# VHH binders against o26223: the designs that were tried, part 228

Target 1, 191 residues: o26223
Amino acid sequence: MKLLWTSQHIKVTVHIDGKVSKMDVLEAIKTRRSIRKYQDREVPEELIDKILDAAMCGPSAVDERPWHFIVVRNREMLEKIPEVHPYGAMVKDAPVAIIVCCDSSLEKIPGFWVQDCSIASQNILLAAHSLGLGAVWTGVYPLEDRVEGIRRLFSIPEHVIPFSVIPLGYPAENPGTRDLFDPDRIHLEKW

## First folded at step 16 (VHH)

Design P121 (framework vhh_7nfr_2)
Fold by ESMFold2-Fast, scan of step 16:
Structure P121 (fold): chain B 191 residues (1-191), chain A 122 residues (1-122)
Amino acid sequence: as target 1 above (191 residues)
Amino acid sequence: QVQLQESGGGLVQPGGSLRLSCAASGFTFSRYDMSWVRQAPGEGREWVSRITYNSGSTNYADSVKGRFTIARDNVKNTLYLLMDSLKSDDTAVYYCARDAFESYIPDSFDYWGQGTQVTVSS
């Protein structure tokens, strides 16, 4: 059957700060952008809880779910992150940041924790976007100096590996989106 | 084909000024954040300045704050770096660079120009 519209997706209405946003899953994926400028406004704990719930719903290798999360709201601590993660300068301006970590003691199959933590990180970005927040993934692993800097700053145990730092807040910028579809990367039946 | 072409470099005396230009083609310039990166002889690359796609935000390395100004013209697809109060340690090849779209590796660039030499010397 040929539809007039390319898809009939579930339309979700989200109420955030009295605002109404409608977004289906494909729209959320295609319109999510890295946000590095935030309003001077606190993010309610209830929204952080929803984001972390979504983060933990991703698939993991052999159901190992090795992720742990540190929620940082203390401004003094946020201001110290750029000193050990110089590319995280925008985190200083964010009201909150989430540090995604891997507890290696939970790993059931060697090496797959990187994929597990990547999935959790992307789910944080998508969930934040769906709730009207902006966020950006700043990579920590596998840059050993950044890994050890973050570990020391947040008293992270030796068996736990900081993977990413994700500042988030209400967006103070609205970057456009881009068409990224490249049919040359799709091969039918064989390479 | 994405192309970035720098111009405006040259020899200048300490305390002087230069304006670098970068002509962009082969992509929608107005959709990308742009940066200037420099490399002094025998040194690694140093990020100098960044401007968002809409000119809404600019950032500068501490070494150039108050002396350099980054600007862009989205109609002409051109990035600029106005350099004032030049010092001998500003001597470097200056590269126009396109910020890698949605990179989770910070300060990463997916396309670079050929560079333009700036020499600050008496």
Scores: ipSAE 0.493, ipTM 0.736, lowest interface PAE 1.6, mean pLDDT 87

Design P122 (framework vhh_7nfr_2)
Fold by ESMFold2-Fast, scan of step 16:
Structure P122 (fold): chain B 191 residues (1-191), chain A 122 residues (1-122)
Amino acid sequence: as target 1 above (191 residues)
Amino acid sequence: QVQLQESGGGLVQPGGSLRLSCAASGFTFSRYDMSWVRQAPGEGREWVSRITYGGKSTNYADSVKGRFTIARDNVKNTLYLLMDSLKSDDTAVYYCARDAFESYIPDSFDYWGQGTQVTVSS
């Protein structure tokens, strides 16, 4: 497919210093990057509430919506996460982290909770980006040692499965984007 | 064809310094975050340091903070690790690694060099 022209609608809000704070959905998807360096600034509760609202708006298998969220702001708890998630060292430097969990008692169809929690995790990343924050998805499930480590650290009951740990904050880095479009992965009508 | 080639390793006495280099080819180096990862004999791999594609952000393992500095030259397509105050515990094969773009599993790499040996001993 070739498009000879395109138009874009960008929702912008200019701050006093002239910086842009909002973007449309396509721009948010294409410009979101994993952020691992954060400013030493508190994230307001109102922004966390908006992010979690967005997380719960994703589709789920048979409307099971098995997700639960733990919001971690306690510095001592954040500093212990790398002990059970070695490559998650950046979590200790974040002002806040969200742990996405599956309550298995809410599961209506076996195995689809993984997709449900993946959708919730991605919505957290996109919502954070749209609000001027940076975040990164650090995988927990299905790595057994990380699952059990996070469970013990946050007193998570046996019927609840920690899925991802997502540190977030105001970004202290600004990575660029890549063009990832690969037309060879698109098949018309048949494989 | 993606290639990463390390150099600069060798034998050094405790308290000494080394500069490791990694020559990258076959891809647009300036678009990738890069890491150094090490492996001591009989041990698993340990991530040492990361630098973002533009060189503006760096991260270090607690074991090397204050002693090692990661740097890059996007014109020369070269990654560096400047190692100071070397200890016997720094003895390992050091690998240059290309960060897997936007990976959600614990920090992962999609390409590795062959490694360069660093031995810290008298």
Scores: ipSAE 0.465, ipTM 0.727, lowest interface PAE 1.6, mean pLDDT 87

Design P123 (framework vhh_7nfr_2)
Fold by ESMFold2-Fast, scan of step 16:
Structure P123 (fold): chain B 191 residues (1-191), chain A 122 residues (1-122)
Amino acid sequence: as target 1 above (191 residues)
Amino acid sequence: QVQLQESGGGLVQPGGSLRLSCAASGFTFSRYDMSWVRQAPGEGREWVSRITYGGRSTNYADSVKGRFTIARDNVKNTLYLLMDSLKSDDTAVYYCARDAFESYIPDSFDYWGQGTQVTVSS
């Protein structure tokens, strides 16, 4: 199967065997969109492995790499996420979700785990996009009710903090891209 | 400059129907996903429904699925909520809200209307 999208004259192709045409990094960053509608198709385990490999390749403060990941494929568990994450309705319709967590015992410098887990979350979104999948970052931390709800639902230990829930699947929508470049936010030499 | 103005609320008996409208101005309506959010007296906000900027995808809270329909008219810059089989639990102020673009906080809204009251008699 060759699925062709054109956005700003950018062509993306996906192969049936799970291979995806190599996408330019800038193209991937500029064309990635939050995807909330998924095809009724299973995501192969090998694609999840590639996404998680990419997630762990981000920079971290003092090389603390505090991230842990929970891969959720169980339909009953996915259907319970909206109960503890009030606006996560799209999660129950996704074939799989990744929960990004911080193991606080791995933290080497206070507070930077938030940036570390943000980097891992964005790498998941970009890797998914590059592999022909769609995903959306749904925030958990620092919303205390959502943190405790997710912790309880997935039996996450007290020293581990759930950071984000990222449903993903083959996209059933193409929202297109927008030009977000704002030169007024660029200052030369000083403010 | 951005304005969202709801209308169409009122008193209705259980099993009745209402059509809410939201007139949008001050921005390019056709480029934004839009939502309806409700709040009953003494309760928190409850997200009700979302429609993508082109109308291609719609989502509904489980409490309203099968009874409510969200729609939009990008020529008239108007968002709609068609409410059928109304229940006493649907009594709330209904707000039109503009979805924050690419927000990683789910169902984040950067602009809200003043709200329209829907009262379902029990």
Scores: ipSAE 0.270, ipTM 0.659, lowest interface PAE 2.5, mean pLDDT 87

Design P124 (framework vhh_7nfr_2)
Fold by ESMFold2-Fast, scan of step 16:
Structure P124 (fold): chain B 191 residues (1-191), chain A 122 residues (1-122)
Amino acid sequence: as target 1 above (191 residues)
Amino acid sequence: QVQLQESGGGLVQPGGSLRLSCAASGFTFSRYDMSWVRQAPGEGREWVSRITYGGSDTNYADSVKGRFTIARDNVKNTLYLLMDSLKSDDTAVYYCARDAFESYIPDSFDYWGQGTQVTVSS
């Protein structure tokens, strides 16, 4: 049974270009875009803390929560990322990047750490968007050369697997959205 | 059905110019970043240039900066590559490519044209 005569919307407070606004959860999901250009502005530590809190709130297989995060603000280190992750060229221009890692020693069920780290990565993107920031997921795993390059650059132990590099900052671009709903991909009761 | 169709390739002498075109159909062209990628004989693919969906930003490989210009016409659904001061090392098949929307594998393409041959030779 549902209360069909009423509806409730969940709102998230968003900081956009110094202004506070409220965004519906569905609006946040539908309007989030990959942002690869950033203003030359530092991101406050408090916003990074909120993003990482959100990252750890995702579902996890057998509650293994294998994710670890490296927060990179050092300009010299950010400038070295494109050398080992060539498609991450935009990272050098970001004020901060988050590296999502899996500690394989925390894995309780083989292989599901990939889903767990994917969930954490998406939560980082959504949380950043909700806070008026822009971010982009750049894939590391399962690209073997990139995994090894990032591991060496950040002194990551062999039992820890770098999964994604997510640069973020105040957006310096405003890409449009696309309606992605495709009813041909929905099958009722059978294929 | 998504289609990308290149034209404008051919034989040109060193120092010459060519304009490549790519006619796009089967999708909303104005919502996608677009790229040119080339492949020289016996070599791998080399990304050449990218233009954002609205045309507000362009990027170039160091090998072509100052010589090539990428442009688009969102009314005509056409991508262009204007190539000046052509060199023998620009000889390649040039492909029009659609940037994969929201890809977490960066600089990836989900659709490609058939390619157009550019030969720079005396």
Scores: ipSAE 0.499, ipTM 0.734, lowest interface PAE 1.7, mean pLDDT 87

Design P125 (framework vhh_7nfr_2)
Fold by ESMFold2-Fast, scan of step 16:
Structure P125 (fold): chain B 191 residues (1-191), chain A 122 residues (1-122)
Amino acid sequence: as target 1 above (191 residues)
Amino acid sequence: QVQLQESGGGLVQPGGSLRLSCAASGFTFSRYDMSWVRQAPGEGREWVSRITYGGGTKNYADSVKGRFTIARDNVKNTLYLLMDSLKSDDTAVYYCARDAFESYIPDSFDYWGQGTQVTVSS
């Protein structure tokens, strides 16, 4: 990876399957895959900051933007996540995880915070991919045992709802792309 | 249409070995992670082992580590479970399962075989 730092023109080159290339939005969407195997290598704070900036740029209902994020790098804490989130076993192998939360005190319209936090979660996955990292969304809400387990583990107040846990790191696997386009799901003019 | 068909189960005495096979059809097998899941009499389903789409990563439940080996043949579209040092506690119906593609609920399965019975007894 080479970064050219200029105040007006920042150029980023990334390795994609051994080739240096700029990833456009459609390419990022179509080639992003869930990554559960990570290199034993720390993710720079600057990349986490870029990912979280992207997460906050999504649309939200009535501009409520109810999302808050917990960044977890502590190995002991990462190893405790599978105890309260059983399907998050891969989290213990990641160098960092982001917990996406909803602050219900910021909610302006009932119920749409789920969509808001889903948008933030997907933006984290896409941003990570565009920066040469791998990530996977592991669902927390609406599974009540997981919601309460994560809340207890990270001292999350009652008015805040943990929504997803997203481990991320430099990928140690390279899954192939699959064509998911299904024209039978497109209806012209009417159902 | 996705189909998963298990075979290779049967009756075996403690300490014996079995090889389970799962024939997959109706999808591009080489693009999916695959798992074995078992269900003992009167119990819920328990995940046993997973292999990634390319075979590069294999995971096992603690109860079977060192005794079971998962493998796949992407040319023949077949998943295997090699079971050594079988114990009475391994008695269960063994299911071949396809990991749900890009599920945000991890360790979820979207297709299952009908199961093959493994009985470990004298």
Scores: ipSAE 0.529, ipTM 0.757, lowest interface PAE 1.5, mean pLDDT 88

Design P126 (framework vhh_7nfr_2)
Fold by ESMFold2-Fast, scan of step 16:
Structure P126 (fold): chain B 191 residues (1-191), chain A 122 residues (1-122)
Amino acid sequence: as target 1 above (191 residues)
Amino acid sequence: QVQLQESGGGLVQPGGSLRLSCAASGFTFSRYDMSWVRQAPGEGREWVSRITYGGGNTNYADSVKGRFTIARDNVKNTLYLLMDSLKSDDTAVYYCARDAFESYIPDSFDYWGQGTQVTVSS
């Protein structure tokens, strides 16, 4: 397996477990991949805090910021997630998972909470990658059985909607990057 | 046009072995993770195994771990499933599937083969 990427633009220095990592925003976006295999290593609370800070910095409709986050480190709880979210089987092997939720009482404009929570989820993935971690977004909403399963497992109130489950950890795989640029999808001045 | 064509299915005795192949065409095979998915009579689809595009990582459903091996040949654009110690419960139509790139719905596939029947019986 060969990876080819060039970091060319603005460099951001991030401290990870006392080590220095540099990755600009474009490099982070282009090289981020879904990671489903994790090392048997704890993720420091400091890194989770940085990831959640980044998640809350996304735009939201009418600044409603409806997101709430559940951080799950308990092994027994992580092992139960696949029972109510079958397509999240990799979650049981992660050292930590973040559940992105929408508090519907904070919604100021109908329906835009989905976009808000999508933005928060993507920011978690990018922040994790920039910090040397791997993560994957596993969809919960709008699959009603999974929404209710996650709600019951984590005692989530009726007015709060679990949106995504994002396991993360130090990566134990390197899938590499792909060139997805398609100029046929770009129209200049008119369709 | 993307095409996936399975072969190698058939009737086999319990405890026997079988090798499935999937010939891929119409896309750059070496850029995609690939999976095998099966469907037993009257049941839903069950994901069986995945291999990353470079072959460096493999994953298996608990029901087949230690018995099945997924492999690929990027020069021949072919995916394989090597099935050992077959059980009657392995009877199913086996589908070659291309993993949907960066899907936030896990174990999702954007192209499927026609399927190949595997029957395990005495």
Scores: ipSAE 0.428, ipTM 0.712, lowest interface PAE 2.0, mean pLDDT 87

Design P127 (framework vhh_7nfr_2)
Fold by ESMFold2-Fast, scan of step 16:
Structure P127 (fold): chain B 191 residues (1-191), chain A 122 residues (1-122)
Amino acid sequence: as target 1 above (191 residues)
Amino acid sequence: QVQLQESGGGLVQPGGSLRLSCAASGFTFSRYDMSWVRQAPGEGREWVSRITWGGGSTNYADSVKGRFTIARDNVKNTLYLLMDSLKSDDTAVYYCARDAFESYIPDSFDYWGQGTQVTVSS
């Protein structure tokens, strides 16, 4: 196989503000933070395409891959999101948002679409971070008022369930990183 | 036992200033993002401001940007809200709240103070 497949550290080269930086997978996971302040700067379509490609690479139950994505760049539409999703107020300030949806007609095993869409949402956050962008997952499902509000706003059919709204952009804030490792949650051989 | 206790509220004239404080105890304050949330008479709760655990980032609701400043003192375990150019619309009970870390339900809080009343009127 390729030499890179034997490496303990996979290096990803990212262009940030014209500078080249390296971020390995573990670093990306440990340093990713929710970003709620964005620069007044457009996100290129090429970066959105890379993010969505990564989103679709996650595991899914029985290979059902039920995810669909709505990419929202229209300022008027972004400004309406907080009216149906109050906890997503920062979305109106983002240059773009991705709505992760489940097409229930693609579900092969009951209930596992939630895990599938969670995996896709996390991959979006990690991919955005690796590309020098900031993003935040704002939960929609299982809050029924949010689900219906987002469905109505974006003309989503009844067999499709909006799962999360993820605003993203170039970060205008730099929150700290926290060490979350708790060895007391690790049990050897048995509980 | 987690405790959050607000102080510094009161009656002020329009254009006046107040400094709210929140004393935190029973947890490692320096490891949590903190927020101020207000509730005006007859209205729902409105998130006002957030400060990250290390103080490296702050966010504000559009209604208070440029007038309010959130700050923290991790040595004293105290959260502050400095309120300038107060308007009648700022009249509310102000709550200190501990942010649920990296919650995918944004503006979610796992502990709240009892609140402090701010009244802006002539």
Scores: ipSAE 0.541, ipTM 0.768, lowest interface PAE 1.4, mean pLDDT 87

Design P128 (framework vhh_7nfr_2)
Fold by ESMFold2-Fast, scan of step 16:
Structure P128 (fold): chain B 191 residues (1-191), chain A 122 residues (1-122)
Amino acid sequence: as target 1 above (191 residues)
Amino acid sequence: QVQLQESGGGLVQPGGSLRLSCAASGFTFSRYDMSWVRQAPGEGREWVSRISFGGGSTNYADSVKGRFTIARDNVKNTLYLLMDSLKSDDTAVYYCARDAFESYIPDSFDYWGQGTQVTVSS
């Protein structure tokens, strides 16, 4: 076990001797579902830290890594999110939510921050699933009213753009998975 | 062609019950999560309930929890909404909708029925 100090929250990297995960990557990708019902159970800070570490490991355009994250645990604040973000109605019932933001001052190539923040958002969903949690991506950008509502609610400065709100918790539902493979969308050598 | 057809609406007294049905055709019904969405006169659409494709997960809007039950029959390709303890505020056109699977814009739907009117009044 090595202890690494990497943020204002205490972060610990634990090396488990060959049993780090029971779910392989392909299984995690194929079985992840949007989870909108959560147990009334707190998510430990170390799990949030692992999820955010994974979020920052995605590729970004010209290594701009423009993402910033707001972790919301305050019940009063979570209950206000649906007032400015109707797509996030389930957020008020979650123990925690992560707001994925873009710091536009870090942008090196115009417009690619959307892809960067999409990758970070998906990594949050996959990391949560791999850790036994459930999550759902609720889109904020490019809906102007939602962007501005979230900005005002969380005192986000003008050069920072809220991209998504992702509630997380221990799942209280199991929606199941289905095969989405469509060979008609695969073209060999040319269209 | 995807088709969703609702039935079972009508006029009912407060405290009464109704069962809505939605007949689905033109797609593999058993592979899609399904929802009920309602629209009251002069108001926007309100998502009411969702059921996963296998029936292993159900979700409800706070306004209907404990009063409504969503169900499905994958052999008959039919979605149901069992409505108990109906209130005047439940008066709306009820739409059967096919969930946009794993949409990051939640409560989004790619196909809709024509709707069935439910009126709760004395």
Scores: ipSAE 0.636, ipTM 0.809, lowest interface PAE 1.3, mean pLDDT 89

Design P129 (framework vhh_7nfr_2)
Fold by ESMFold2-Fast, scan of step 16:
Order: C-alpha cells, then sequence, then structure tokens
Structure P129 (fold): chain B 191 residues (1-191), chain A 122 residues (1-122)
C-alpha cells in the first residue's frame, strides 16, 4: 500500500517509479562509488538543483543548517583547484564541482557543523548517484592549507569555512562494489 | 590479514633500470587501486604512481613521468614498478601501498609494505 502525501504542486510517495528515481535508497547507498573520471558532457542545472535540495534535507544539530554551497562550472577556476588542493588532478577534468561551506555565524552549537557538512556532502554523493551522475568527496577541512587555499581561490569570507570539494559529472568509469558488511561490529543488547 | 611485500630493489648506476614487485595477500587485490610511494633519506614520503583496480588507468608524479611505468597482474596479485633512466634523486625506500577504499581524503593509504631500498649511485 502506497503512502501518498500531496501539496497543491508536489506529490510525495513511498514507492518510487522510473520517472522519479531509477534506484531505491538502499541500492543507491550500496552501489555508490567515488567517481574520478567523467564524460565530456555538461550536467544540466536542473540536476544540480535536485542535488542541492537533497543536500539541504539532512539532519542538522539544533537545526542550525550552517551550509552554503558554491557551484563551480568555470573551467579556469576548476583547473586552479589542484594548485591549492593537492591530489585534485581529477577535479579539473570534471564539468562541475560543488564546494560545501559552513557559515560559522549560523552555528548554534560548537563543533557540530562538521557533522552537518558531512551529512550534506554524503547527500550530494547519493543524490548524484541516484540521478546517474558520479561524484567524489575531496576533503578540505580540517587541513589548514587546503581551507585557506580554497578560501582564497573562491573569495570566501573569513567567517565561512570551506568543508569539501565535490567534483561531479556523468561517469566514465564503473568501479565494482564491495561487500562491506561485518557482523562482528554488531552487538546485541550490550557491548 | 593484509600483507604487502616488496622486492627488486638494489644498487644501480645512473641511467640504469630496475623492476620492483609487490606481492599482495589477505584481500581481494583486483578490487583496490594500488600505489607506489617513496621516501628519500631525511625527506617525507612522496607519492610516485597509482594504478586503478583493473589496470586500465595510471597516474604518475611529475618527477617520474615518462621514466617509470606502473603495472599489475590481478591473477598473480602482484604490483610492479618499472623504473627506467634512474637518477641519483630516485634514491629512496620504495613502498607498495594500498589506496584507502572510499577515502574522502584523496590519495590516502591504509596498508603499506616494509619497503625496498633503491640506491642510484656511481
Amino acid sequence: as target 1 above (191 residues)
Amino acid sequence: QVQLQESGGGLVQPGGSLRLSCAASGFTFSRYDMSWVRQAPGEGREWVSRINHGGGSTNYADSVKGRFTIARDNVKNTLYLLMDSLKSDDTAVYYCARDAFESYIPDSFDYWGQGTQVTVSS
């Protein structure tokens, strides 16, 4: 039995068909892989909007929602990322990257913005995968040189902290999945 | 558990060649990207080369590009580094390293071999 919630313009259903999503949530989580090779294809703005909507739907400590996002499509800017973020050669080859940032002025509880921005970053990866795109999380915070390099490159204010750089595009590689389930890490009732 | 064992290091004259091998065991080798990382005397670790899980994609540090070739044999669970036109600056301990699966810190390694010494000297 379908559970259906409707507003005047939006319908939400527990059962997702091929027009809404091509995979269910568990499939998306289990088959998502870091993708570092991209096709020479533009990603439509509508897909970026869907990904960013998903990013902002995560839980947040005391509902502080401190995240801001920079969408980078400019080739010259993408090519400069490896200069301030070592190991970022694949970032310059992506058609687009999202920079996840924390606006520290929105913080309501010290330090939990890291979890908030981690949740947003993972939602970007999952949403991209569910839409047929590939992405990879490249860590920025808490590596001080990378934080300041990205801040300088994208004119980010001092009260805003760049957290991650996530290049994305249509995948040009298909890495296999691993069975990561480890029952020895599950304790029933007590440690 | 996971084991990585390097071999093939030694003393070679400038302009010479060496072939390093790394025998991998304790994991499904064909599912991991693999790297070579070196450490020269008194220096930090320097990433040298990476090969993807299937062998179809390779990357090199600028210092070795055009001189070194990384390769793998997924049937024998062995990683190789073919080193040509060796220079004195290539003198280092060379480590076989397993790329950390799904790491959000790029180019990070979760397992390392013991290392094999390469000395380039006349």
Scores: ipSAE 0.504, ipTM 0.745, lowest interface PAE 1.6, mean pLDDT 87

Design P13 (framework vhh_7nfr_2)
Fold by OpenDDE, second read of step 17:
Structure P13 (fold): chain B 191 residues (1-191), chain A 119 residues (1-119)
Amino acid sequence: as target 1 above (191 residues)
Amino acid sequence: QVQLQESGGGLVQPGGSLRLSCAASGFTFSRYDMSWVRQAPGEGREWVSRITYSGRSTNYADSVKGRFTIARDNVKNTLYLLMDSLKSDDTAVYYCAKDATEYLGMDVWGQGTQVTVSS
């Protein structure tokens, strides 16, 4: 079964049978959508490894690389995540989720870890998409109830801050693509 | 209730013109960017055009650029799509969509209006 996404002139074919067509970076960026419905199909470990590799390739402030990743496949744990993350309902339906965390002890410049973990999270999304998977960024930080909920659920140390939960799976939806380009947001030389 | 309702679709000859309308209700129309999206038989949803909340900026898919014009009336809560020089490849169901954040995507859709371009 093939899923086709179109955005303007870009057509992306994704094979849900495990065959993935390679896409370039611009294609990946432009055609990526949040996916919240997943097939009843496991994600191979090899794909997760590639995604995590990509997650660690982003820049970070003064190369602090404060990120840690929890890979969650346990069904019980996946089903518990929505209990502490109200907007994470789709996590229970995913075969796997990645929790992006920051080790605050690795932070060199205060506050930049949010950018670092955001970059890592986005790379996860792009990599997943390029590999024929669907994913969605569910924000944990800076909402205290979500941060503490995830922390307790996964026994995360106090100095480690859960940042995002990203469920992944083979997509069971095709929301289509759109161009988000907005010339009103572009200012030349001055505001 | 948030609602979008498309109208103005129909059968036209190649080279013909149509004007689609989308009536919006249940939200502050003037605060949101709006898009037209179409879906041809057997194809995925294709983004067609977008207009910013103020109407100051517009974008078009390459396939319709120079032929289609998106517009809006924020007083009437109505989105428009002027379609000129229609081609057979323009045949599709056209949907009005409310643009939202990345997390929500296009969070509100109309029922669509059928546009058929045929000789």
Scores: ipSAE 0.008, ipTM 0.232, lowest interface PAE 10.8, mean pLDDT 89
Fold by ESMFold2-Fast, scan of step 16:
Structure P13 (fold): chain B 191 residues (1-191), chain A 119 residues (1-119)
Amino acid sequence: as target 1 above (191 residues)
Amino acid sequence: QVQLQESGGGLVQPGGSLRLSCAASGFTFSRYDMSWVRQAPGEGREWVSRITYSGRSTNYADSVKGRFTIARDNVKNTLYLLMDSLKSDDTAVYYCAKDATEYLGMDVWGQGTQVTVSS
């Protein structure tokens, strides 16, 4: 036995529909990794509901909450995503994907929907990780060819903009964690 | 205070059929995915089947696919497992489980129901 010095962390419990999920917020943020390989297992609908609940809890400009979500489980549809998204090859192997969209009719301040949908996308990734799932953000907006391709594939109306495609599943890889802290990017008081 | 009460097990011959039931209380049954898990003598728990809270999707372990059917009645707060073409390897205590995942574990709350398949 060796003497070990361990810092104490405050464990936060998250209550969603009466369930308790135990994961330190800092731990979740620091250990989340992009996961592109998935087990051949279905993701329970209840877990998708919890993830989407978390996605909608993000802040938005003037509380506009412009996001809509498409949940895709149909294998043939998942297999067509790589045809319109060249960096989305892993989506065809995922049991489910969430398409994050902006309904422009809900936008109160022009242009801030990008930040709003980015926050929703990140919350999906963190919530998935906290529930033992893996996910990756594949970019759609602002690449017009991908926006048009996803729009056509999923019959998305002209006033709705597809922002990201996030495949999810039980992880079939463990890339490990990264230490990304860089003090040279922190400036005190002024540049 | 989750309460799950399994029933319907028994002794059957290979090729026989059984219907298991699970009466749920203490939580909003219609909001949760439900699973059946089993534990054979001297072994750990094995996930058998899952049904989503809405009943729209079901999944089965490869060992039972095509032989077992999971169903639910959200009005009666009851989960079912219809077991056909039973094999000796299906001998186990069967538990219904709320939120059975690899991450959250295969938590069981009841005593289970014993299924014995023997010639």
Scores: ipSAE 0.000, ipTM 0.103, lowest interface PAE 19.1, mean pLDDT 83

